# Designs tried in a protein design chat: VH-VL binders against Nuclear factor of activated T-cells, cytoplasmic 1 (NFATC1). Part 29

Target 1, 183 residues: Nuclear factor of activated T-cells, cytoplasmic 1 (NFATC1), of Bos taurus (Bovine) (p98201r389to571)
Amino acid sequence: PSLPALDWQLPSHSGPYELRIEVQPKSHHRAHYETEGSRGAVKASAGGHPSVQLHGYVESEPLTLQLFIGTADDRLLRPHAFYQVHRITGKTVSTASHEAVVCSTKVLEIPLLPENNMRATIDCAGILKLRNSDIELRKGETDIGRKNTRVRLVFRVHIPQPNGRTLSLQVASNPIECSQRSA
Short names: E, the ipSAE of ESMFold2; O, the ipSAE of OpenDDE; V2, 0.75 times the mean of E and O plus 0.25 times the DockQ between their complexes.

## First folded at step 10 (VH-VL; framework fv_becotatug)

Design q4 (from q1 with light chain Y50A; at its last look DockQ between E and O 0.90; V2 from the best seeds 0.84)
Fold by OpenDDE, look of step 11:
Structure q4 (fold): chain C 183 residues (1-183), chain A 121 residues (1-121), chain B 107 residues (1-107)
Amino acid sequence: as target 1 above (183 residues)
Amino acid sequence: QVQLQESGPGLVKPSETLSLTCTVSGGSISSYYVHWVRQAPGKGLEWLGVIYYSGDTDYNTPFTSRLTISVDTSKNQFSLKLSSVTAADTAVYYCARGGYRSDWRAYFDYWGQGTLVTVSS
Amino acid sequence: EIVLTQSPDFQSVTPKEKVTITCRASQSIGSNIHWYQQKPDQSPKLLIKAASKSFSGIPSRFSGSGSGTDFTLTINSLEAEDAATYYCHQYYSLPWTFGQGTKLEIK
């Protein structure tokens, strides 16, 4: 009954369900260091903020959307070693959320409500850059230095099934350049 | 059955900090959303803030700089601190429990009796 | 923030009459609305969840409907004990907000 690990590859479609990014994030977002102030939430290319929707869900119970920062350039999508999701709060944020940690990866929990057609606007997520020196000390990490500055927003949802199992879906955004340079 | 009870001073001086505690009995709050709502005399309801089971919080816009909500799971309590109070903060303050962690509907199904806090010199 | 406007502000009604309270949102909020009842000198009580779902223990005479911007709380046959102030509450977006309330008095 355990949920799949964050480095597991999951489908975006299964049976009647589809987890879809309705509005993609901008191609660039300036991540901030922990010692710096927040630089706000990730924005959408067309204005506003990214949005995600679970299609095909007909139950009356809410679900939890999970958001974490993943790799963009790896063959297999996994949590990014040098970037973490950062919860944004304040008067500019309209979406409720809270932060959890799963195997040293920050995960933002966001509501998916049937009352809102299982759609969520992601105006509560920033991106935190971790220190390279700290991450490089970890054995087995293949990403080093400033060479890997692209990330993706990764969304997961776990859907309880009648048989007692859990169906897990995942979708990743277009790549986001997190360096200080904007193209 | 779940019961909530507010406690704290009924009188606070202007510019001071209003501090209230909600004690929950009959059930744990560790996996629930809990809220503070207030009602000025003869007025409507106003949501103040929520604390999630993770300990994260969200506050209503007018209170973001003055309001702190915290939880003590060991005591099954959560608290409100509102700094720099004025006469406008005079109200009945309610603590309320919302849904379980998997229920994001932000309703208030269990309420305390409410406690009147008067801000006066 | 999302503003909820209730109508009417006040009603004086006779027992057994049908009562309708409306709540209009400043923008579309799907069905992300709750209704509460508050009797004098009491805490609010949850009546309706998610626009149309009756909360446990609520009499069947209470019902909710609507979606988008317009919502309605209906009391099919008013009882004397229903004298109270009723509030709609949206949870579509932060900050969560209430309507100004509708006070029902029984003649």
Scores: ipSAE 0.916, ipTM 0.956, lowest interface PAE 0.5, mean pLDDT 95
Fold by ESMFold2, look of step 11:
Order: C-alpha cells, then sequence, then structure tokens
Structure q4 (fold): chain C 183 residues (1-183), chain A 121 residues (1-121), chain B 107 residues (1-107)
C-alpha cells in the first residue's frame, strides 16, 4: 500500500534506525502571507539552520527526507490547519529540495545521502500562513480563524526494507511561535 | 535506451532571447531531473540549472534573472530560455539527465550531443 | 558557492604512464564529487561517482579517491584514447559547480 497518512503517529526509532533533529529551530519564526513575500528560512538558535540525521542506515541508496508543518498544541501531532512549509530558494540556500502536496498539505522533499552521513541542513524551508479561504478544516476542528500560531517542523523518512516493505520514522521539532504580532 | 537531443536556432542577436528544446526519446521524463550545462568555445563546463520532477527549478546564481527552464510532459520535452543575451552567452548547450525522485545524486549519465548557439549581430 | 580547483590545467603525457589529476574544493564536501571525461568534439562522459565509485562500463584503469577537500582521479597505464579533458563536479551544495578542467594530451 501507500505511505502512512501525515496524521498517522510514527516512532522516531525502530530497530537499528533513528531519525533525529541534531540542531533544533529557534522558538520563534515570523511566518509570512503570500502577499508579504518570504520571511526567509527557519533558523537555529545559535545561528545557522536546523539539521536532521538518520542514524543506523548503512545502505548505499539515497533516501528522501520529508518536511511538513505540524501542530504544537494538539493532543496528537498532525498537519497544521493554518501553516504550510514553503520552499526557499536563492543565494543563501545550499540544500536541494522540491515541493509535493499530500492531501492538501505541502511537503518539502530533501535529500539524505550516504556520502553526507544521512545528514541534511534545513536551509530551504520557510513557513507560510494560509488565508482563511485556503484553510481545509479536519473533522471536528473548531478553531476557525482563531489564534493557533504554534507549530512544529515534522520530519519523516521512509526506508525500503530488503523484503519490499517500508519502515517509516518521524520526529518533530521543539515548538515554534509563528505569530506576526509577537517579538 | 534513453536519448536526449537539443534543438533550436544556432544564431541569436544580442539582447534577444535564446530558446532551446531538449527532446527525450526511449523513456519517460516524468520521474527525472534534467539539467542544462553549457560550454563556451575553448572553455570549461558551466552548470546552468535543473528542473526537478516536481517542476521546481534551481538556477546558477548569475542566471537567476535571465534563465527559465520548463517542461512539457505531453511532448517529452524540456525547454531553456535565456533572455538578454550577449556575446558571452555564445556556447555549446547541453541537456543532461541527472537524478530522479528516489536518487538525489546529480550525476549526468545521459547527455545530449549539444548545440552551438552563437550570439552576434 | 563552492569552487573546485583542478591541477594541473594541462599535462602532456606518455602512454603506459600513471597519471594523477587533483581537484580541491573550497570547503569540505564529503565525497560529493563526480568525475567526467570529455574527448574532443564529444559530450562529457561520466567516469566516477561519489569520489570513488566507478560508473558502469568504465575501464578499470580509472579510479578515484579522496574526501573532504582533496580528491584525485588516477589513470593507471594511460592509453592513447585517454587524451581528453577531465572535470570534477560537486553535488554537495547548490549551485552545482565544475572544476575548470584538466586537459591531457599525448606527447
Amino acid sequence: as target 1 above (183 residues)
Amino acid sequence: QVQLQESGPGLVKPSETLSLTCTVSGGSISSYYVHWVRQAPGKGLEWLGVIYYSGDTDYNTPFTSRLTISVDTSKNQFSLKLSSVTAADTAVYYCARGGYRSDWRAYFDYWGQGTLVTVSS
Amino acid sequence: EIVLTQSPDFQSVTPKEKVTITCRASQSIGSNIHWYQQKPDQSPKLLIKAASKSFSGIPSRFSGSGSGTDFTLTINSLEAEDAATYYCHQYYSLPWTFGQGTKLEIK
């Protein structure tokens, strides 16, 4: 079958493998609207950018790291209703990436290469605030236009197994406050 | 066997737009990354940009304001447009297959034969 | 932007000798280097992937090594058909870049 839905709860560790955020994002990132232009990529606290590494992978094939914007304040981790990842390009970005859409959620795809020890620097990801008209409400969601402004970066990797099955891992960042009104 | 072939005008006037097509035969282009590389006469290779299977692009820094790479999947074709050309844009232009969705390595295993574009009055 | 500097720019070589071409990156790039051969009036041809992995169908006299900032392409027992220009190419960091090339000619 297809890959796990984005609201499916997945472990960060399974067997020999662990997906880990080696450098966490800052706790604040001012998201942008489409009408404002980009606010740039998510940064790390000490400067630089977040980084993610898959440990325990010894095979020779590259993998794809997925990134989407998830909830920070819900009981279950799921795609955020009000924020989407946005691909950042330009002189300050060194990491290849491209976008895909999965069930109305934007997902950024980023290489994990054996020759880079399965580590990726996340200098290619910004956060876009959706317009109310663009928002898709999930079953039972009641926060229509209210201040739900905290997110997490959610990373996934899908590891093909020798027998044709796929092992999926997920890790979420520390919360990020995205309000344009907060400092 | 996959084959790539560049085509387009061999002569372009200064300030005009250079326009090339890369036609792929013997395979589907829907899953591959395609790169454009050029080589001025007597000079080395210069990477221009890539189009990913998603339709997203990355361009080499000097070309970000002048270069457009696109794809027409119904024709199995990639296109390159370089605006505001000068004599410095005279080169052999190659299209090349790079990585694909599950393989991010940017190795160019299939190249077109190249097409010379001369920019002159 | 990562600059790749090849050495030498040009070398006159004799068949059967060992030839070494170097590529130095302006920053550490792991093993994210490919090597290409371009014979006169031809398109480039992939030789070596990821610093040291031979591409399919490449003669065993070609080998690559190195990591970090210093990389080498070695041709053991040069053949006359190896007269060409050789390029290194990094895929560690956008934009992708090539070295300036090393031209080998038969003396």
Scores: ipSAE 0.710, ipTM 0.865, lowest interface PAE 1.4, mean pLDDT 88
ESMFold2, look of step 10: ipSAE 0.705; ipTM 0.868
ESMFold2 (binder alone), look of step 10: mean pLDDT 89; pTM 0.916
OpenDDE, look of step 10: ipSAE 0.911; ipTM 0.950
ESMFold2 (binder alone), look of step 11: mean pLDDT 89; pTM 0.915

Design q5 (from q1 with light chain Y50R; at its last look DockQ between E and O 0.78; V2 from the best seeds 0.80)
Fold by ESMFold2, look of step 10:
Structure q5 (fold): chain C 183 residues (1-183), chain A 121 residues (1-121), chain B 107 residues (1-107)
Amino acid sequence: as target 1 above (183 residues)
Amino acid sequence: QVQLQESGPGLVKPSETLSLTCTVSGGSISSYYVHWVRQAPGKGLEWLGVIYYSGDTDYNTPFTSRLTISVDTSKNQFSLKLSSVTAADTAVYYCARGGYRSDWRAYFDYWGQGTLVTVSS
Amino acid sequence: EIVLTQSPDFQSVTPKEKVTITCRASQSIGSNIHWYQQKPDQSPKLLIKRASKSFSGIPSRFSGSGSGTDFTLTINSLEAEDAATYYCHQYYSLPWTFGQGTKLEIK
């Protein structure tokens, strides 16, 4: 029993459960290249950081929230070809996290705890711009990333069910412009 | 049954690097998070840092420039290196299990025996 | 950083006595706290998880309570083997921290 591929379309609501972004990210975040210093974590529109909550979950077991960088301008939501999530650490970060890799896409894993009402503050996520030399382009990905600069934060949670199956939910943020030039 | 045991030199000179190994038996080392905690003689517990199953780490603020925690899954071992030590780093050092994969609650339910490291000379 | 302040630092107690140890957090941490027992020259042992839930195999005389900023560990009828230092530990936010400890000794 494998988890859904990252480009598989998933609902944000199923049965009693809803995965919801309670605080949206700012509409702009300057991403960094591998050779630059970190640009810090994505911030929220009104200050602070984005937050995500799973509603309807009444069990006592912790879950893991997944976060990856997805497309903003495609018909279908999928992992972005030019941007990846980057784990932020240090004094400014209070939220535990670690990275995993799923089919060449970095995914940040973040706790969802019942004792915190299944809510996570996303102060641990930055955005890395991949170099053209580092990109495995597929058919249709020919416009070098200078025009494909909008992303979304994509969150997933996988909820074990009593019957042994896993229920998967996904929600995507408002678009984020990652270019150096402001709108 | 998970068991952890610390090992390494009991004496380290000032300004050198303290190096310790935590050997794990009774389970897959890649399955859980390991924390390092120390206790200066007659003092309380101090959390140093964690290594997640992914290999990522988080360190307590005073140690971010001097501490490295790593894992070698082929040897079932975790390692701690603390550079530029002083007498203030004299302590008993523990490794402890803090969770499996998505278990984020840091239940330190298994601890090593602890090893005393003295910084002197 | 979240500071956990325990009270008292030290207490001399007699067997059968009810003992109460407190832990105060510098900010609200919900129920994100554990309690540990450390007997002399031994590694710590988990007693109470999530403020109030006893760990497997812990005697029923140990109990925990509280939420937010104020937490209590209670030993209902002290036994001689309970002579130890007790620590609270928060997992609400990084860096994770311990209280300074409460040492119990038997008279």
Scores: ipSAE 0.728, ipTM 0.868, lowest interface PAE 1.3, mean pLDDT 88
Fold by OpenDDE, look of step 10:
Structure q5 (fold): chain C 183 residues (1-183), chain A 121 residues (1-121), chain B 107 residues (1-107)
Amino acid sequence: as target 1 above (183 residues)
Amino acid sequence: QVQLQESGPGLVKPSETLSLTCTVSGGSISSYYVHWVRQAPGKGLEWLGVIYYSGDTDYNTPFTSRLTISVDTSKNQFSLKLSSVTAADTAVYYCARGGYRSDWRAYFDYWGQGTLVTVSS
Amino acid sequence: EIVLTQSPDFQSVTPKEKVTITCRASQSIGSNIHWYQQKPDQSPKLLIKRASKSFSGIPSRFSGSGSGTDFTLTINSLEAEDAATYYCHQYYSLPWTFGQGTKLEIK
C-alpha cells in the first residue's frame, strides 16, 4: 500500500484521531538561499518553536511526523515549488530529525513518541528558497509561484490501522511570509 | 546475529585527527541508526553523535566543530573523525546500533567491543 | 542539555539483597529513559528500555519504573554476576545524555 501523494488533500481529523498544531509559527520567517547560511529554525508566535500533537492515539508504538513546505495562497494546498524545508542542526536543536525526499519535495521526519504524548516541538526546521531560474526550468511547472512568498508548514502522520490499512492525517500552519522584507 | 566492531589506530598525537571505523555484520544497516559513544578511563559514558539511515547526522554540542560521522553502505561501515584531539579525547570509543527507522527511541541494543584511543605525544 | 543524576554513585551490597538505583532528570522527560549495565572491560548492555520495559534476555530480577523526573532501576535479589556499573540514558531531547553511573560491588 502506497502513501498518499503530497498534493493530496487530507483531513486533520478521522475517528478518534486529530492532528493539531498546538503552537503556530510566526507570521514571518526569512528564508535563505542555498548559497547563504542558514537563518535558523522557524519560531513560534508565542515564543519558542511551533509544536504539533496527535490526539487520540493510544498505541505504544511511535510514529513519524512528516513536515514539508506548502503553498499558502493556492486553491489547494500542495508542496511549494520555490520553497523547501531545511533541516536545522546544532546546539539550539533539541528534536531529532532526518530528511527525506518525496517526489522532489524535501520532507523532514520527526518522531512522535507516546512517551511524549505524541507531541513534537519543531525546532529543527528552516525554510530554503530555491532559485527561480532553476525551478522555472523544470518541466511541467505550470504555476510559477516566484512572486508567492507566503508558505505554510504542512504536517502529516500515517497511522497503521488494525485492518492493515493506513490512516493519513494532515494539518497546515498559518501562513508564513518568507520575503526579504519580512519583519 | 548483528555485530559491530570498531577499528583504528590506538595512538594519536595531539592536534591530529582521530579516525575510526565501525564495521557492521550479520544484518543490514540501511534501516538503523548508529551512534558513537566514548568512555574516558575510569569515567562514564558520553554520547558523541548519531548518523541516521538517511545519512543525516547529529552531534553532541562540544563536538559540533570537530566531529564528523559518515557511512559507507557498500562496506557496511561507519566512520568517525575527530579533529584537533587533545589528551581529553583519550577514551574507549564505541559504536552502537541505536534503533530501527520506525522506532525513534535511542536504545543501544548492540554495541561494539570498543577500541581504546590514546592521545599522546 | 538534560542532566541525569544517579544515586548512589557507589554501593556495596550482599547477594540476595534488593538494590535500588535512582536517576533524576533535570527536567521532565516522560518515560524517555533507558538503563544499561556495564561490567569491567566490557561494553554496556541494554537492560531496560522506555523506563520500565525489560530488554530481551534480561533476567526478571531487573526492573525499571518511574516517569517525569524520577526513575528507578531495581534489582530484586542481587546475584554475584550483577557486579557492574549501571547507567541511565535519556532520549527525550538532543543531545542524548547518560547519568554519571552507579557502581555496584558485591560483598
Scores: ipSAE 0.879, ipTM 0.938, lowest interface PAE 0.5, mean pLDDT 94
ESMFold2 (binder alone), look of step 10: mean pLDDT 88; pTM 0.908

Design q6 (from p8 with heavy chain G99Y Y100G Y102S; at its last look DockQ between E and O 0.29; V2 from the best seeds 0.00; counts 0 for: pae E 8.1 > 2)
Fold by ESMFold2, look of step 10:
Structure q6 (fold): chain C 183 residues (1-183), chain A 121 residues (1-121), chain B 107 residues (1-107)
Amino acid sequence: as target 1 above (183 residues)
Amino acid sequence: QVQLQESGPGLVKPSETLSLTCTVSGGSISSYYVHWVRQAPGKGLEWLGVIYYSGDTDYNTPFTSRLTISVDTSKNQFSLKLSSVTAADTAVYYCARGYGRSDWRAYFDYWGQGTLVTVSS
Amino acid sequence: EIVLTQSPDFQSVTPKEKVTITCRASQSIGSNIHWYQQKPDQSPKLLIKYASKSFSGIPSRFSGSGSGTDFTLTINSLEAEDAATYYCHQYYSLPWTFGQGTKLEIK
């Protein structure tokens, strides 16, 4: 069965289930270009990293939490045209992750484990500004890129149902301003 | 029904590259996580690596410098290359389907039949 | 790396007997363990997933239990066709690892 497209609007709560962002990201995160060194993982305002939890899930099998970068200033939430999630790995990262591509959008796959109460710490995700070789040469696209620098972390989970269908939930973070220069 | 089948040369000389193909029939491979596992004669199972839907890979630590796993979605094929082989690489090599995203903690629900590769001069 | 240690390495058993095989993980892995059966010259076959969930088509005499570091595969009433080597497997953290195997033979 096909999963909902990333630009479909999905609820954060359905039946017994609710997908919640328990710890929000801070309002600012410096993104980087693909060929630059990473600017690190998105952090929370009070220190640490964002966290996400699926409530109401009582089964013993793990699920996959999806994460992609969505729009903050559009009428509808959709994958951001200029930013994508970047997988962060290394000694300081405790959360496993995998990267996938869905219709040209990077999606980070993160485990939701019953032994962790279906809660994941998002210490494995940074924000990458897409390389667009034509943007800086065409002022219109450069101007559009500077005006559209706010994003949201968008989380999804797909829960198998007894009837064979899949229940899909989505929640988006508070907006994050992605600066391209040192502040 | 999905079926996996390994193929490749059964004899490889020391210091050369072992090259195997896993062909998937009965379905598209673009939504599968494929693992490679080997078993030396009379020994247990050893996980070698995995390729994810994205094309990303993870390799078991001893193999990070010698192992390449790749996919050709147009041919429904996965490949394994292990360079600089020695007699210690003599084993039956399996490809196995990992059913991961809805279960994250994957299990191998379908295995190929295995192919013996002997490293000898 | 998570090491899985099975016990026993080998057991000679009689039909109809209840057989238990243990698997101990070097760290807590929740229920993230699977059990495979491998008959001579055959590929492994999945028996039990997530410590206790039977895979499709597996006889009900096979069951699994445990959580954390200690896991058990039980064969309620052994049949001759169950002569095989059994492996536990963890998918909790990379690299994925298997136990060393437990070989069952019929007396």
Scores: ipSAE 0.015, ipTM 0.560, lowest interface PAE 8.1, mean pLDDT 83
Fold by OpenDDE, look of step 10:
Structure q6 (fold): chain C 183 residues (1-183), chain A 121 residues (1-121), chain B 107 residues (1-107)
Amino acid sequence: as target 1 above (183 residues)
Amino acid sequence: QVQLQESGPGLVKPSETLSLTCTVSGGSISSYYVHWVRQAPGKGLEWLGVIYYSGDTDYNTPFTSRLTISVDTSKNQFSLKLSSVTAADTAVYYCARGYGRSDWRAYFDYWGQGTLVTVSS
Amino acid sequence: EIVLTQSPDFQSVTPKEKVTITCRASQSIGSNIHWYQQKPDQSPKLLIKYASKSFSGIPSRFSGSGSGTDFTLTINSLEAEDAATYYCHQYYSLPWTFGQGTKLEIK
């Protein structure tokens, strides 16, 4: 069966499971343009990097954490049209990840491992700013969010159930201002 | 019971495009991740690429410029196109369904029988 | 990419013996490794998923263990029908990769 679309509203809690942001990102992170160099990974307000954990999972099989950039100021949370997650690589990155694209949205996929208590440190995610002109030229883009410079890190996990169904959870970070320098 | 079956020409000339189809039965193709894996004669398995249920694709690095994977939902078929082939592309080509205990289609639980494609002038 | 190195490349064994095949990853991949069996002129068959979980229909003599970088496929009491090439496979990161294979022959 197909997974829910990225613009679907999903709970953070279901049954014994809870997807939780253990460490929140800083309120500011300067996004970079494609023509610019990376400005590094999003950092945590308390130091280090944001972290996410799935609680209540007792199986031995790993899962995948999905990360994408979402809106902060819209009525309903959805992928942000003008910002995308950017995979950070290098010696300073300890968390493995790979980048995928789902319906024109970049998604960073990070393993959740039982040996790590289904916890992931997000030291591998930056934020890319897309050019307004490129986005405005896309057909079907009716929400010109070019003035919306706040985003959220959105995390999803899909948990297979014994009945063959999939349980999907989502949690979003506090808002991040992307137009100003990181403090 | 899900079944996959590869089909296409067994012989392709150098510099031409290798085209294969994978027909899926026993389930809706829109619910699967389908991978392509090849095996040169007497060699191991090599992952080529994947197409997700969304239609998005990922390709192995060496094939990013030559490989195209697509889906035809009306025919319940997945397609592989590999351009500019050389003798090094001679192999048995498999399509396989990705599955796993996550949104991560992590293992290949169903495989086609494979189809041999020989690149020769 | 993550490189999987199997050991041995080849092994000739007698029926009823215990066989051990190892797979080492170039980096830690948790339990994101799977094992396949491929007999001559056949497609690969899934044996073990996520390092230690037996796939449906697989005989109990097959088992998997390990985590991180070192993994093992074990066949307890080898049968003649187990003559095949065995592959480990990682799905930790793209591109997904296979070990080079271990060919098992039965004496």
Scores: ipSAE 0.020, ipTM 0.626, lowest interface PAE 5.5, mean pLDDT 90
ESMFold2 (binder alone), look of step 10: mean pLDDT 88; pTM 0.905

Design q7 (from p8 with heavy chain R101S Y102S; at its last look DockQ between E and O 0.32; V2 from the best seeds 0.44)
Fold by OpenDDE, look of step 10:
Structure q7 (fold): chain C 183 residues (1-183), chain A 121 residues (1-121), chain B 107 residues (1-107)
Amino acid sequence: as target 1 above (183 residues)
Amino acid sequence: QVQLQESGPGLVKPSETLSLTCTVSGGSISSYYVHWVRQAPGKGLEWLGVIYYSGDTDYNTPFTSRLTISVDTSKNQFSLKLSSVTAADTAVYYCARGGYSSDWRAYFDYWGQGTLVTVSS
Amino acid sequence: EIVLTQSPDFQSVTPKEKVTITCRASQSIGSNIHWYQQKPDQSPKLLIKYASKSFSGIPSRFSGSGSGTDFTLTINSLEAEDAATYYCHQYYSLPWTFGQGTKLEIK
């Protein structure tokens, strides 16, 4: 069974389940270009890092949390054409993750573990700024995002159901300004 | 049903590179995480590393400098390369499925039959 | 890394007996432990997933229990075909690790 496309609008609540951002990211995070070094993971306003939790899940199997960079100012939330999630690695990162690509969008996959109450701390996600020229050269690209420097962290989880179906939830963070302003 | 099969030379000389291939059938490799596990004769199981469907890899610490895992999607194959082998690398090598996309299945549900690689002069 | 220590290393039992194998983790891993059976000259087979859930096709005489650091694999009414080495496995954190194995021989 195919999963919903990243531009699909999904609920944050369904039945007993709720995907919730427990700790919001800071309103500013300086994105880096590919030619630049990483500028670290997105931080939380109150210190530390953002966190997400799936509520209502009672099974013993872990799930995969998906994270991608979405639009902040569009009518409908979709993957941002000019920003991508960047996997942060290093000794200071405690959360396991790996990068995947879904329809040209980088997606960070993070485990949700029952022993952690299906909560994940997002200390492994940075934001990469793509070159405008590269994106604009892509055929069919309609996003004029040169001046769109605000993004959201978008989280998805897919929950297997006893009937063989998959329940998909999504939640988006508050907007993050990714311009050259100090994080 | 998903099937995995290891293949490669059964004999490798010391200091050379051990190369193995894992061929996956019955499913798309683009959906799976594939692990390599080895077992020395009469010993237990040792996890070597994993490759995600994205192409990202994680290796066990002792092998970070010698181990390379890769994927060839066109051939539906995964590869293991272990350089600078010694007698200590003599083992049955397994590839196994350890998860699949958007479902964190952190167990090995499908295994290859294993292939014995002997390091000897 | 997380170290898994099994007990015993070896056990010889008669058919129809109850067998208990334990696995202790060096730190709490919740229920993120799996059990495998490996017969001679065969690949490992998944028996129990996530501490207590039987994998598909596994006989009901196999069961798992435990949480945190202490886990148990139980075989009720042992059959001759159960002669094998059993391994616990964790992926709470990288690297993935296995117990040293418990060899079970049937008298």
Scores: ipSAE 0.266, ipTM 0.763, lowest interface PAE 1.9, mean pLDDT 91
Fold by ESMFold2, look of step 10:
Structure q7 (fold): chain C 183 residues (1-183), chain A 121 residues (1-121), chain B 107 residues (1-107)
Amino acid sequence: as target 1 above (183 residues)
Amino acid sequence: QVQLQESGPGLVKPSETLSLTCTVSGGSISSYYVHWVRQAPGKGLEWLGVIYYSGDTDYNTPFTSRLTISVDTSKNQFSLKLSSVTAADTAVYYCARGGYSSDWRAYFDYWGQGTLVTVSS
Amino acid sequence: EIVLTQSPDFQSVTPKEKVTITCRASQSIGSNIHWYQQKPDQSPKLLIKYASKSFSGIPSRFSGSGSGTDFTLTINSLEAEDAATYYCHQYYSLPWTFGQGTKLEIK
């Protein structure tokens, strides 16, 4: 019943299933700071938004896609200490979502529906830069947030199995540079 | 048995705020996605918005500046407030359950009986 | 915003007749559609989920079909109690929208 911790290394493919990022995010996204308004959703390099699909799923029950902000420059993929996902709403957003918190990491929950071929458009996710005073440091991390400005979008899906166990998959995007423009 | 019931004033003056509550009984309110839908006299159904179990909301585009949907779990109640009303807001207002957490499919399996709100002087 | 256009707006029908009601989406929505029945002075009632899955307790004479942009609700042998207005509803993308309705009367 317990789901893998967000810093566990998980495969993107197992058995018949593969979680895949079909459209990658741009390599740059201006994150917003807590003291300013949202900078909008992460976009794709050719325009539009990233998309994610679970392949090989033939059951009729919907699943929930999790999204959190992970490290890009660490040896192991884990939740980023200085950035959090932020839910975007309004006229430009067509994808339903809501937020949850897992071990102090904000996670965006997004539907994966069989009737949509288990594909989601990620038009509902922005990136929030945390202030240094609000950052929870993890064992082994350095406190150099101004230099640690690259992130990845990390997607997870948890697939119930007939034997009562849960199969968990994870895929991370190409790196995204979140630093503001110079000056 | 899950039951939803709308309540609130049936008459609201133009420019004022329409306030309704949806009281839920016979189920776990913490797992509900609750929607508000309205129907002007002689017209079709119009989706207004949803509140998820997380407390997050989504609103139909024309209402984003005027509509607030909220929940009070201690009272088993969902609320709708629509500000700056006009005669165009005269309608029967429904609350409806749109499935459970993680279902996402927004099929409305339980509806309140509806309450008519008239906007006039 | 996705517009759902139903046809016909109104139809007068004879009992035992097969009736079809169509719903066309302004873009492809997969099978992300539900059908509702609303009798006079009543709340809507869910009939069909996900284009084709009958909701619990719905008579077998009601069926749904379609995918993409074109969807159909079929009543195979109409009963007098089926006089109502029928709505399609999409949940493919926000904002979720209803069709304008199809009113069905028994001759």
Scores: ipSAE 0.686, ipTM 0.865, lowest interface PAE 1.5, mean pLDDT 88
ESMFold2 (binder alone), look of step 10: mean pLDDT 88; pTM 0.908

